# Designs tried in a protein design chat: VH-VL binders against q9umr5. Part 3

Target 1, 268 residues: q9umr5
Amino acid sequence: SYKPVIVVHGLFDSSYSFRHLLEYINETHPGTVVTVLDLFDGRESLRPLWEQVQGFREAVVPIMAKAPQGVHLICYSQGGLVCRALLSVMDDHNVDSFISLSSPQMGQYGDTDYLKWLFPTSMRSNLYRICYSPWGQEFSICNYWHDPHHDDLYLNASSFLALINGERDHPNATVWRKNFLRVGHLVLIGGPDDGVITPWQSSFFGFYDANETVLEMEEQLVYLRDSFGLKTLLARGAIVRCPMAGISHTAWHSNRTLYETCIEPWLS

## First folded at step 4 (VH-VL)

Design qc3
Fold by OpenDDE, look of step 6:
Structure qc3 (fold): chain C 268 residues (1-268), chain A 123 residues (1-123), chain B 112 residues (1-112)
Amino acid sequence: as target 1 above (268 residues)
Amino acid sequence: QVQLVQSGAEVKKPGSSVKVSCKASGGTFSNYAISWVRQAPGQGLEYLGYIIPEYGTANYNEKFKGRVTITADKSTSTAYMELSSLRSEDTAVYYCARGSKWFDSTPYYMDVWGQGTMVTVSS
Amino acid sequence: DVVMTQSPLSLPVTLGQPASISCRSSQSLVHSDGNTYLYWFQQRPGQSPRRLIYKVSNRDSGVPDRFSGSGSGTDFTLKISRVEAEDVGVYYCMQGTYWPPTFGQGTKLEIK
């Protein structure tokens, strides 16, 4: 039998968004138990990410317990950060494949429709004033806002991304790294035509430097320091990169070619 | 200097399949996308799809409705384009072209082209 | 799919005279990353296409400076300041902003 699949949605999503993915999985892996977690749907996805991590943890623990052979995680957009944090705080998870589906793994720094909706009077260049305040950090979007021009503020004020990245020292950094390294494979999916994740390379742990030049994962401090295990994962062949052009942000879970190429191989 | 060398001309019957190869030399292969474009006699250019050999990820023009398959062998620095269920309308010169590195830009930069492969479909 | 429309489709030119080709897209070619992925290709008789211009106005290595690209949004132009005999062929614009990439019909440049 196939290992159970747990799906975590993104910002403003619900289980309905993954109806095509469910169809694809059912067709190619019949009998697979797929659970799309309907937690923090819609506007509730704006709640602090640590709160979301706790909620999702409570939901996945029973599923994992019933699947001693292991489970697969498919985590879309913001959900990919939730899942990474989840795997960092769980010392007993049994995740075989962690599929990060177009997630801003290294953060977000771009003007998007979501940003304009939440902060209609703010440009990305000024959002640090809001996001790196205690008030701003009560919103999920700000929890992974990564302003390359205000690194000091990011490192000191980010209550989520800076911590799970190990960019700011904290008492749990070593344990979180150990926990995260329990994952069998980390599958990174994204592409240049996403239109939301900015830069799109963030889905592959690439990100802006101070000059807004996009650097690769191997050039990032978190990799070089192996602060949460990226270097270790890469060294043991546990990181899979699956870039694809021609796919918009809202289509990653609904594209058959993408599914067959980047998702299906890791559901066995 | 990077060069793309394609396989020779093909003559096929309707309903059969054709597989064209594109071998890269003179530079790195795996991190660059390879695009496929065709040109019917006396007509314009049509985009078929691309592959990123390093990761085996490919995407296709939906117009071909699953008839096209693009693959790559990193060990030989060769990309392949297979077109099945051939029709007379598939008669064309097929080109491979190199794109950008996958991390830098879109895969359809196409700065270097192969010499083309003529595929003739006739009963 | 994005429709690329070139004009003219036939371009007879006297040697040494300038030439201009227009390319219009059915929608703005400004990508979300801020770039405009408009390309120009030259195809000489019996040869493979050759990229001349990338991202609207950048010449590839080896391309003579008599070739220039310009434009923005939906309207683009390829100019040849002084046409030479070797410039005979078909010229195509292509957009790479939207999937799938699409080409113009081509403009056949001939010497009068």
Scores: ipSAE 0.913, ipTM 0.945, lowest interface PAE 0.5, mean pLDDT 95
Fold by ESMFold2, look of step 6:
Structure qc3 (fold): chain C 268 residues (1-268), chain A 123 residues (1-123), chain B 112 residues (1-112)
Amino acid sequence: as target 1 above (268 residues)
Amino acid sequence: QVQLVQSGAEVKKPGSSVKVSCKASGGTFSNYAISWVRQAPGQGLEYLGYIIPEYGTANYNEKFKGRVTITADKSTSTAYMELSSLRSEDTAVYYCARGSKWFDSTPYYMDVWGQGTMVTVSS
Amino acid sequence: DVVMTQSPLSLPVTLGQPASISCRSSQSLVHSDGNTYLYWFQQRPGQSPRRLIYKVSNRDSGVPDRFSGSGSGTDFTLKISRVEAEDVGVYYCMQGTYWPPTFGQGTKLEIK
């Protein structure tokens, strides 16, 4: 009687990481069909995000077809960007709750250990040279790299984030906005102790200006232009913000208090 | 310019509960983290937890083992801290403090403090 | 929890002389956003704590310029260039980089 739940993992991740989340759902909502998509795991999560979107789309279609009353998405970290793209490109999605679990929705501009693994001699101030090249855009992390000091390069070079945010003109913008607006609720989850998402407010569509001052969602041009529907969703009361301190990046899907406060109420 | 005014001193028996109020005036309240800190007589400061009244989200220092509950009433600009199963070592002055806005970096600025509420736990 | 250790715990000072209080953390206080969330509070006798310094070295409005903060990583210092009678009280450092926020034990500053 509960809507099926589809889980999409993040960078260097796999379906096993969500075993505690599955336990919480089973305990609180018995009988819920939960599918953790086992695609692009581990190092395959570095593949271009549009390739990942296509693969996840193919996996999601039969699940949605079996559930005419709708489904919920829980999408963690990089997976939240995959899911937002799915909502834009799928004419026929039936997603009720899109739960974005500490996802870099406005991009990433931070020095992290996984970034140093890929680009060991570069710092965040220099990564634009790599990420805003055709070669760099073949890596998923560069698909949402957002350097606030090189916005012109970001807008021209981004093959993924600038497009799904509607920050660059493209012929699909109207259709993607209509598709995204069919979602019932957008649930944004994140917090200051995450340690990976930088700025952590990216999980709430906040981001740096050129002075590295964080501007909130309502101050962003993509919100003010309503380029993909954020202003419309907020006006409908469809955006739920659930900030929680004290949770590190790897703990969002294994914290019961977070689940009960921010996730469970939206798994109708 | 915000001011935080707390409820008056209380004397409690072990095993009971206490609820301290913190009312804000002269500024915005609901978008900020409202923190609670205590100080036992002659001792240092100890962080209890916070709430963001706008979203009703709260988190607590694990040390208090689920004994603390922090709530807020946006309509009256008042936060509450309730401590249950009181022990004699919970005798302290309890302070509320306003942190940063929830979307700022870390919310623990505590730039405005209440006057404190003495809670005495004795048999 | 991050342990904050202050020294000295008691600091008798002659009026007009400088004072220095050290604060050490059990781990680096550099946040993933590049900031260091280290604070100094003053608590005068019978009063609530008052914030003096935020983010290592920034003085709050209304704090005299004789107060200064410095340090990085794990080691931090509060200095008073010329102690005045009104400076009597207990001084606390606090870290806000890691959940939960934690305070040093306090340094009681008193006039000799």
Scores: ipSAE 0.510, ipTM 0.795, lowest interface PAE 2.9, mean pLDDT 90

## First folded at step 5 (VH-VL)

Design ge56
Fold by OpenDDE, second read of step 9:
Structure ge56 (fold): chain C 268 residues (1-268), chain A 123 residues (1-123), chain B 111 residues (1-111)
Amino acid sequence: as target 1 above (268 residues)
Amino acid sequence: QVQLVQSGAEVKKPGASVKVSCKVSGYTLTELSIHWVRQAPGKGLEWMGGFDPEDGEPVYAQRFQGRVTMTEDTSTDTAYMELSSLRSEDTAVYYCATVSYDWKTGRYSFDYWGQGTMVTVSS
Amino acid sequence: QSVLTQPPSVSGAPGQRVTISCTGSSSNIGAGYDVSWYQQLPGTAPKLLIYGNSNRPSGVPDRFSGSKSGTSASLAITGLQAEDEADYYCQSYDSSLSGWVFGGGTKLTVL
């Protein structure tokens, strides 16, 4: 039998948004128990990510307990960060494949529709003023806002991304790294035509330097220092990178070709 | 508030086609996702199909694929459901309904319904 | 025949509490899809009663409440009134059928 699949949604998503994904899984892997966690839906997805992590943890624990052979995680967009944090704080998770589906794993620094909705009068270059405030950090989007021009503010004010990345020292960094390394495979999915994740390479742990030049994962300090285990995972052959062009952000979970190429192989 | 007004009752013979209309007011048809649900006499509700609220594409229940066509006229804010090759078992009240997404809760619902159109199929 | 299973009928006296169950499967309720409830008075179109498992639209009394757990959902009606006599339908989405699905309906009789 196939391992259970747990799906974690992104910002403002509904379980309905993943109907095609579930259909694909059902067709190609009949009998698979798929659960789209309907926590923190709609505007509640704006809640602090640590709060979301706690909620999702409570939901996945019983699922994992019933699946001693392991489970797969499919985590979309913001959900990918939630899942990474989840795997970092859980010392007893049994995740085989962690599929990060177009997630801003290294953060977000883009003027997107999501930002315009929440901060209609704010420009990308000025969002640091809001996001790196205590008030701003109460919003999920700000928890992974990564301004390359204000790295000091990011490192000091980011209450989520900087911590799970191990970019800021904290007492649990070693343990979190150990926990995250329990994952069997880290499947990174994204592409240049996403239109939301900025830069799109963030889905592959790439990101801007101070000159807004995109550097790849292997050039990032978090990798070089192996602060949360990326270098170790790569060395193990546990990281799978699956880039795909021609897919918009809202279509990653609804593209058959993408599913067959980047997701299905890891649902065994 | 959204209002849906459907066309009148129809009597058809087996093998014929029926086309039911649903006129929208309060909002424009382009702002809504219209679905169709039928109910045979003394029976339950059955979803027939509708326009996907996310991508706007028509989706039909497998049972009706090839026999049902759902269209929209945005100029008149009217949605249509045409069912062909009618059978006696197609005798039912046909409802149009809006499927809406609440961004606050992240939930979909069939929040507004037409008054229904009785379609009788008899020889 | 219905994808979602409801009891055919329930009854209660005025003022009592009644519950209507809706049992699905791993491809609908169990997959995480929301459950909605509809009230259909005799000779009328269905009316949205509960959406998103537990949310009440404007105008729906707080006597009506919905819950979801596992592969099942439940509609609870407290302080039962004569006007509550109707058919009640649960609804969800099913990934295996690629479509919305309804329960078989429950006739509520107020004694």
Scores: ipSAE 0.394, ipTM 0.786, lowest interface PAE 1.8, mean pLDDT 94

Design pd57
Fold by ESMFold2, look of step 6:
Structure pd57 (fold): chain C 268 residues (1-268), chain A 122 residues (1-122), chain B 112 residues (1-112)
Amino acid sequence: as target 1 above (268 residues)
Amino acid sequence: QVQLVQSGAEVKKPGSSVKVSCKASGGTFSSYAISWVRQAPGQGLEYLGYIIPIFGTANYNEKFKGRVTITADKSTSTAYMELSSLRSEDTAVYYCARVGYDSYGYEGMDVWGQGTMVTVSS
Amino acid sequence: DVVMTQSPLSLPVTLGQPASISCRSSQSLVYSDGNTYLYWFQQRPGQSPRRLIYKVSNRDSGVPDRFSGSGSGTDFTLKISRVEAEDVGVYYCMQGTHWPYTFGQGTKLEIK
């Protein structure tokens, strides 16, 4: 039989968005127990990411307990950051495949075409003033906002991303790395036509330097120092990179070719 | 100079709702945080929540257990606070206040509205 | 919630004399960015609060030099070097480090 699958949604999202993904899993892996968590839906997805991590942790514990053989996570967009934090804080997780579906793993620095009504003028150069403060950090977007031109502010003010990436010293760094390394596989999915994740290489742990030149995962300091286990996982052959062009941000979970190529093989 | 002008006093019965407006002039409304703070007669200050209009959502004090709704209309530069299921203990002056920012981040509540008295009595 | 405790709650002062107001927090107010988000507000009779001091010791523009703030961690002080008649009112400290942000109970400053 197949391991249970837990699905975690993204910003301004709900469980209905995954209807096609659920159908794909049912067709290719009949009998698989799939749970799409319906916590922090819609505007509640703007709640602080640590609050979301705590809520999702409470929801996944009983699912994991009933599946001693392990579970899989499919985590979309902002949900991929929630899931990565779960893997760090849970010393008792039994996740085999962590499937990160177009998630801003190294942060976000872009005005989104998808959210034009929220950002009618470009705000990316100024959003650091909002985000790098206690008031701003109470909103999920600011928890992973990563302004490459104000790196010192990011490193000190981020209450979430700089911590789970091990970019800022904290007392839990060793334990979180140990917990994260319990994962069987890290499956990274994303692509150049996403239109929201900026740079799109953030889905593969790439990100801008101060000149907005994209450095890939193996060029990132967090990888080179193995601050949370990426270098160790790559050396074990546990990282799968599955880029696909031609898919917009809202279509990752409704594209059958993407599912068959990047997701299906990892739902053992 | 940034100014915040609030709607007029309200008298309400228990169990009803009140919606107070706060119109901003000057500065960039969408990037401010607009806070709501109340003060019962002769008492201190209590923080209800705040909104960052560019995000279109608010952060609420849990003490109000879903009774408070804070919204913003960017086109009119106006923030709103609605308090439902009113009780006599909700009698207070309700203030809006701006949290401005500089190159180092948000900086407290530097501009306050004139206050709106809400009286809840049977 | 972080509890902010002010002392004294009532402060009668002779004109021209100094005044000192204490504010203690139940938790450190140092944020991860190294800043301490402690504020002081003045509320004159019949008026809205006015910010005097931000981040412990920084005086707002237009606030007289006789006002100063100090402190660190959990203990903070607002001082008025020479009280004037216009200083009558209630003074509040507020923390902006830990949501929900909270105020002290207020210190009522009166002229003897």
Scores: ipSAE 0.644, ipTM 0.844, lowest interface PAE 1.7, mean pLDDT 90
Fold by OpenDDE, look of step 10:
Structure pd57 (fold): chain C 268 residues (1-268), chain A 122 residues (1-122), chain B 112 residues (1-112)
Amino acid sequence: as target 1 above (268 residues)
Amino acid sequence: QVQLVQSGAEVKKPGSSVKVSCKASGGTFSSYAISWVRQAPGQGLEYLGYIIPIFGTANYNEKFKGRVTITADKSTSTAYMELSSLRSEDTAVYYCARVGYDSYGYEGMDVWGQGTMVTVSS
Amino acid sequence: DVVMTQSPLSLPVTLGQPASISCRSSQSLVYSDGNTYLYWFQQRPGQSPRRLIYKVSNRDSGVPDRFSGSGSGTDFTLKISRVEAEDVGVYYCMQGTHWPYTFGQGTKLEIK
C-alpha cells in the first residue's frame, strides 16, 4: 500500500485548492490516504508561523503514529516553511518525502503584481520597518520576510526563518538539524514563471545578496555552514530539485504535468 | 502632522454591537499599524488589538477574541473597531493609536485619537 | 501575559521637586533585535494618553527635557527633574515586546 500523504496549504489558502491534486493522487496511486489539513485557512494563515507549526504538529502526530512505514508531506507555498519547521522540531517524525511546492524556503522579498496589494512596490523597501518589529512578527508574512538590504535586522528580528535556518544562534539549532535530517528526500519544486515567490529561486534555497544578485543554494551561508543540514542532505543524494517553467504560483498544485514530473515519483 | 479623529460617543444596550471609526489624516495610512486601547471610567488602559492595514487582518488580545473585530479601509485611511455582545463592563473610552516608525523600525504608539466614549446600559 | 507593576500608584509632589516612577515587568522586555520596547505615557485629566518615552529612554518631540526614562531588562524608571503644574495626571508604562501588550496600573501624580 502507498504511504499516507499529508498536505499543508499556503497563505490565504484552504483545502479546496488541492482538489485537483487529490484527483491526481487518487488516479495514479489508488488507495492512498490523503489528508489535506484544514487548519489556519484564509486569514488565519496570517497567524504566527510557530503557532501554525504547533497546530499542524498536533494534527500530523496521530497520522504519523498510524503510519509506521512513514508518510509523505506535500507543502505548498507558505506551507513549505511550516513543514520545514515542523520537521525541525519533531524528533520522532517519519517523513519519507518532503515535497516543498513553490515555497519561499529562503524567504520572500517580492513586489510582484500578485502581491501588490500586500506588498506594494513602494512598500517593499520599507516593509522591514514593520516586519522586523514585535508588531510585524505576529504575522506569518513577516516571519519569512527576508530583506537583503537589512540583513542585520533580519538576523536579529526574524523570529522564524532566521531560526529554522540556523542563521541566528539558538539553543535548539543542533537538535533541529538532527531532526530535519531524518527526512528521506527533500523535493524542491518551483520555477521562473511563478510570479509570487520572489526571487523564485527561494524555492530552491537561492536568494538575493546585498546587490539583489541571486545566489544559488550552494553559495548560501546556511549551506556552507550546513546550519540545518542542507549540505548533508545534498551529499547523501537526498535533495531533488525540480524546476519547471510556465507555471504560475496558483497552478503548482493543479498542473498535471508538474504532478507527473515532480510530485508523483516521490509518492511511492 | 498626523492626526487621528474618532467617531462620536455611543450609547448601546447590552447584547448589541458598536463600531467605532478612526480616520487618519496628514500622512500615510497603509504603512502604519493602528492600535485600539480602551479605558473604563477611573481605570487603567487595556490593549484590545491592532491592525496592519496592508496585511488586511488584525492581531487581537485573546481576552477579546471573538467579540472584537478590527478592520481598515485603505482608501479612506480609516480603521474600525467593532465590539459585539456588549456588556456593562465594556463601558469605556476607546482610543485608536498609530504605531509609528523610524529608520530602525516601528517605534510604538506615537499618535492617539481623541477617544470615543461607549456607554453600555439597559 | 506580562505583568507590569508600577510604584507608587499615588505620587504627591511639591512643585519644583523631582519625581520618580518605577515600572517592573514580570519578564525581560528585551526583544530579539536587542531593543527594549518599554513606553511611558502621560494622561492629563480629560485628555487622551500621550507618549512621552519610547524604547526606555527616547523622548518624543515636544516632550520637555525634564522627563527622562531609564532602565533595562525588567526594571524601568521615569523621572521628572522638576515637577510643574502641567505634569499633573496619570502616567502609564507599557511593554510592547510580548504580545499581548500590557500597561502598568498607572501612577497618579498630584501637586501637594
Scores: ipSAE 0.856, ipTM 0.934, lowest interface PAE 0.7, mean pLDDT 94

Design qd10
Fold by OpenDDE, look of step 10:
Structure qd10 (fold): chain C 268 residues (1-268), chain A 123 residues (1-123), chain B 112 residues (1-112)
Amino acid sequence: as target 1 above (268 residues)
Amino acid sequence: QVQLVQSGAEVKKPGSSVKVSCKASGGTFSNYWISWVRQAPGQGLEYLGYIIPEYGTANYNEKFKGRVTITADKSTSTAYMELSSLRSEDTAVYYCARGSKWFDSTPYYMDVWGQGTMVTVSS
Amino acid sequence: DVVMTQSPLSLPVTLGQPASISCRSSQSLVHSDGNTYLYWFQQRPGQSPRRLIYKVSNRDSGVPDRFSGSGSGTDFTLKISRVEAEDVGVYYCMQGTYWPPTFGQGTKLEIK
């Protein structure tokens, strides 16, 4: 039998967004128990990510308990960060494949429709003024805002991304790394035509330097320091990169070609 | 200098399949987008799809979805384009073209082209 | 799909004279990343296409400076300041901002 699949949605998403994914899984892996977690939907997805992590943890624990052979996680967009944090705080998770579906794993620094909606008078270059405040950190988007021009503020004010990355010292860093390393495979999916994740390479743990040059995962300090286990995972062949062009952000979970190429192989 | 060398001309019957190869030399292969484009006689250019050989990820123009399959062999630095259920309208010169490194940009970069492969579909 | 429209389709030119080709897109080619992915290709008779210009105005290595690209949004132009015999061929614009990439009809440049 196939391992259960747990799906975590992204910003402003609902379970309806994954109807095609469910169809694909049912067709190609019949009998698979797929659970799309209906938590923090719509506007509730703006709640602090640590709150979301706690909520999702409560939901996945019983599912994992009933699946001693393990489960797969498909986590879309913002959900990918939630899942990574989830795997970091859970010392007893049994996740085989963690599929990060177009997630800003290394953070976001771009003007998106979401940002324009939430902060119509703010450009990305000024968002640090809001996001790195205590008030700003009460919004999920700010929890993974990563301003390359204000690194000190990021490191000191980011209450989520900087911590799960191990970029800021904290007493749980070692344990979180250990927990995250329990994952069987980390599948990173994203592409240049996404239009939302900025830079799109963030889905592969690439990100801007101080000159807004995009550097690869292997050039990032979090990798070099193995602060949360990326280097270790890569070394043991546990990281899978699946880049695809021609996919918009809202189509990652509904594109059949993408599913067959980047998702399906890891659901066995 | 990077070169793309394609397989020779093909003559096929309607309903059959054709597989064209594109071998890269003089540079790295696996980490680059490889695109396929065709040109019917006396006509313009039409995009078919691409592949990243390193990861085996391919995507296709919806117009050809279901009939076109793009694959690659990293060990031989060769990309392949297979088109099935051939029709007379598929008669064209098929080109492979190299895009950018996957991490840097898009498959649409197309700075290096193969010499083309003529595929003729006739009864 | 994005429609690329070139004009003229036929361009007879006297040697040494300038040439201009227009390319219009059915929608703005400004990508979310701020770039405009408009390309120009040259195809000489019996040859494969050759990229001349990328991202509207950047010349590829080896492309003579008599070639220049310009434009923004939906309107783009390829200019040849002084046409030479070797410039005979068909020129295509291509957009790579939207999937799938699409080409113009082509402009056939001939010497009068």
Scores: ipSAE 0.914, ipTM 0.947, lowest interface PAE 0.5, mean pLDDT 95
Fold by ESMFold2, look of step 10:
Structure qd10 (fold): chain C 268 residues (1-268), chain A 123 residues (1-123), chain B 112 residues (1-112)
Amino acid sequence: as target 1 above (268 residues)
Amino acid sequence: QVQLVQSGAEVKKPGSSVKVSCKASGGTFSNYWISWVRQAPGQGLEYLGYIIPEYGTANYNEKFKGRVTITADKSTSTAYMELSSLRSEDTAVYYCARGSKWFDSTPYYMDVWGQGTMVTVSS
Amino acid sequence: DVVMTQSPLSLPVTLGQPASISCRSSQSLVHSDGNTYLYWFQQRPGQSPRRLIYKVSNRDSGVPDRFSGSGSGTDFTLKISRVEAEDVGVYYCMQGTYWPPTFGQGTKLEIK
């Protein structure tokens, strides 16, 4: 039998968005128990990410307990950051495949319609003034905002991303790294036609340097320091990269070619 | 300096298939976007799809989905484009083109092109 | 699909005179990263396409400085300041911001 699958949605999203993904899983892995978590839907997805992590943790505990052989996570967009935090904070998680579906794993530095709705006159170059304030950190988008031109402000103000990346000292860093390293595989999915995640390479732990040149995962300080386990996972052969062009942000979970290529092989 | 050399011209019957090869030399191949574009006689350019040979990830223009398959062989630095259920409208020169490294940009930068392969579909 | 419309489709030009080719897209080509993925290709008679310009205005290596690209949003222009005999051929604009990439119809440049 196949391991249960837990699905975590993204910003301004709901469980209905995954209906095609559910169909694909049922066709290729019949009998798989798939749970799409319906927490923090719509505007509630703007709540601080640590609040979302707390709520999702409570929801996944009984699912994992009923499946001692392990579970898989499919986590979309902002949901991929929630899931990565879950892997760090849960001492007893039993996740085999963590499938990160176009998630801003190294942060976001781009204008989107959602950002314009929240901050209607701000450009990406000015949002650090809002996001790197205590008030701004009460919004999920600001929890992973990563302005490459104000790295000192990011390191001091980020209440979420700088912590789960081990970029700022905190008492749980060693335990979080140990927990994260228990994952079986980290499957990274994304592509240049996403249109929302900026840079799109953030889905592969790439990000801008101060000149907005994208550096690969292996060039990032968090990789080189192995601050939360990326270097160890890569050396173990546990990181799978599955880049695909031609898929927009809202289509990652409704594209059969993407599913068959990048997701299906990891749902044993 | 990378060079792309394609297989020779082909004449095909309607309903059959064709497989065009594109061999890279003089540089790395597997971690690049490799694109396919066609041009009907006297007509403009039309994008077919791409592959990243390292990952085997391919995607296709919806117009050709179900008829086109793009594959690669890393050991021979060769990409392949197969088009099935051929029609007379598929008569064209087929080009492969190398883009950037997959991480750096998109498949559309197509800075190096093969010489083209004429495929003629007629009874 | 994004429609790319070129004007003119046929462009007879006297040697040494300037030439200008227009390209209009059906929607803005500004990507979420702030770049505009608009390209120009030249296809000389009997040859494969050759990239001239990438990202609106960046001239590729080996392209003469008499070629220049400009524009923003939906309106783009390729200019040749002084047409030479070797410039004869078909010029295509292409957008790479949205999947799938799409080409203009081509502009055939001829010496009068």
Scores: ipSAE 0.769, ipTM 0.882, lowest interface PAE 1.2, mean pLDDT 91

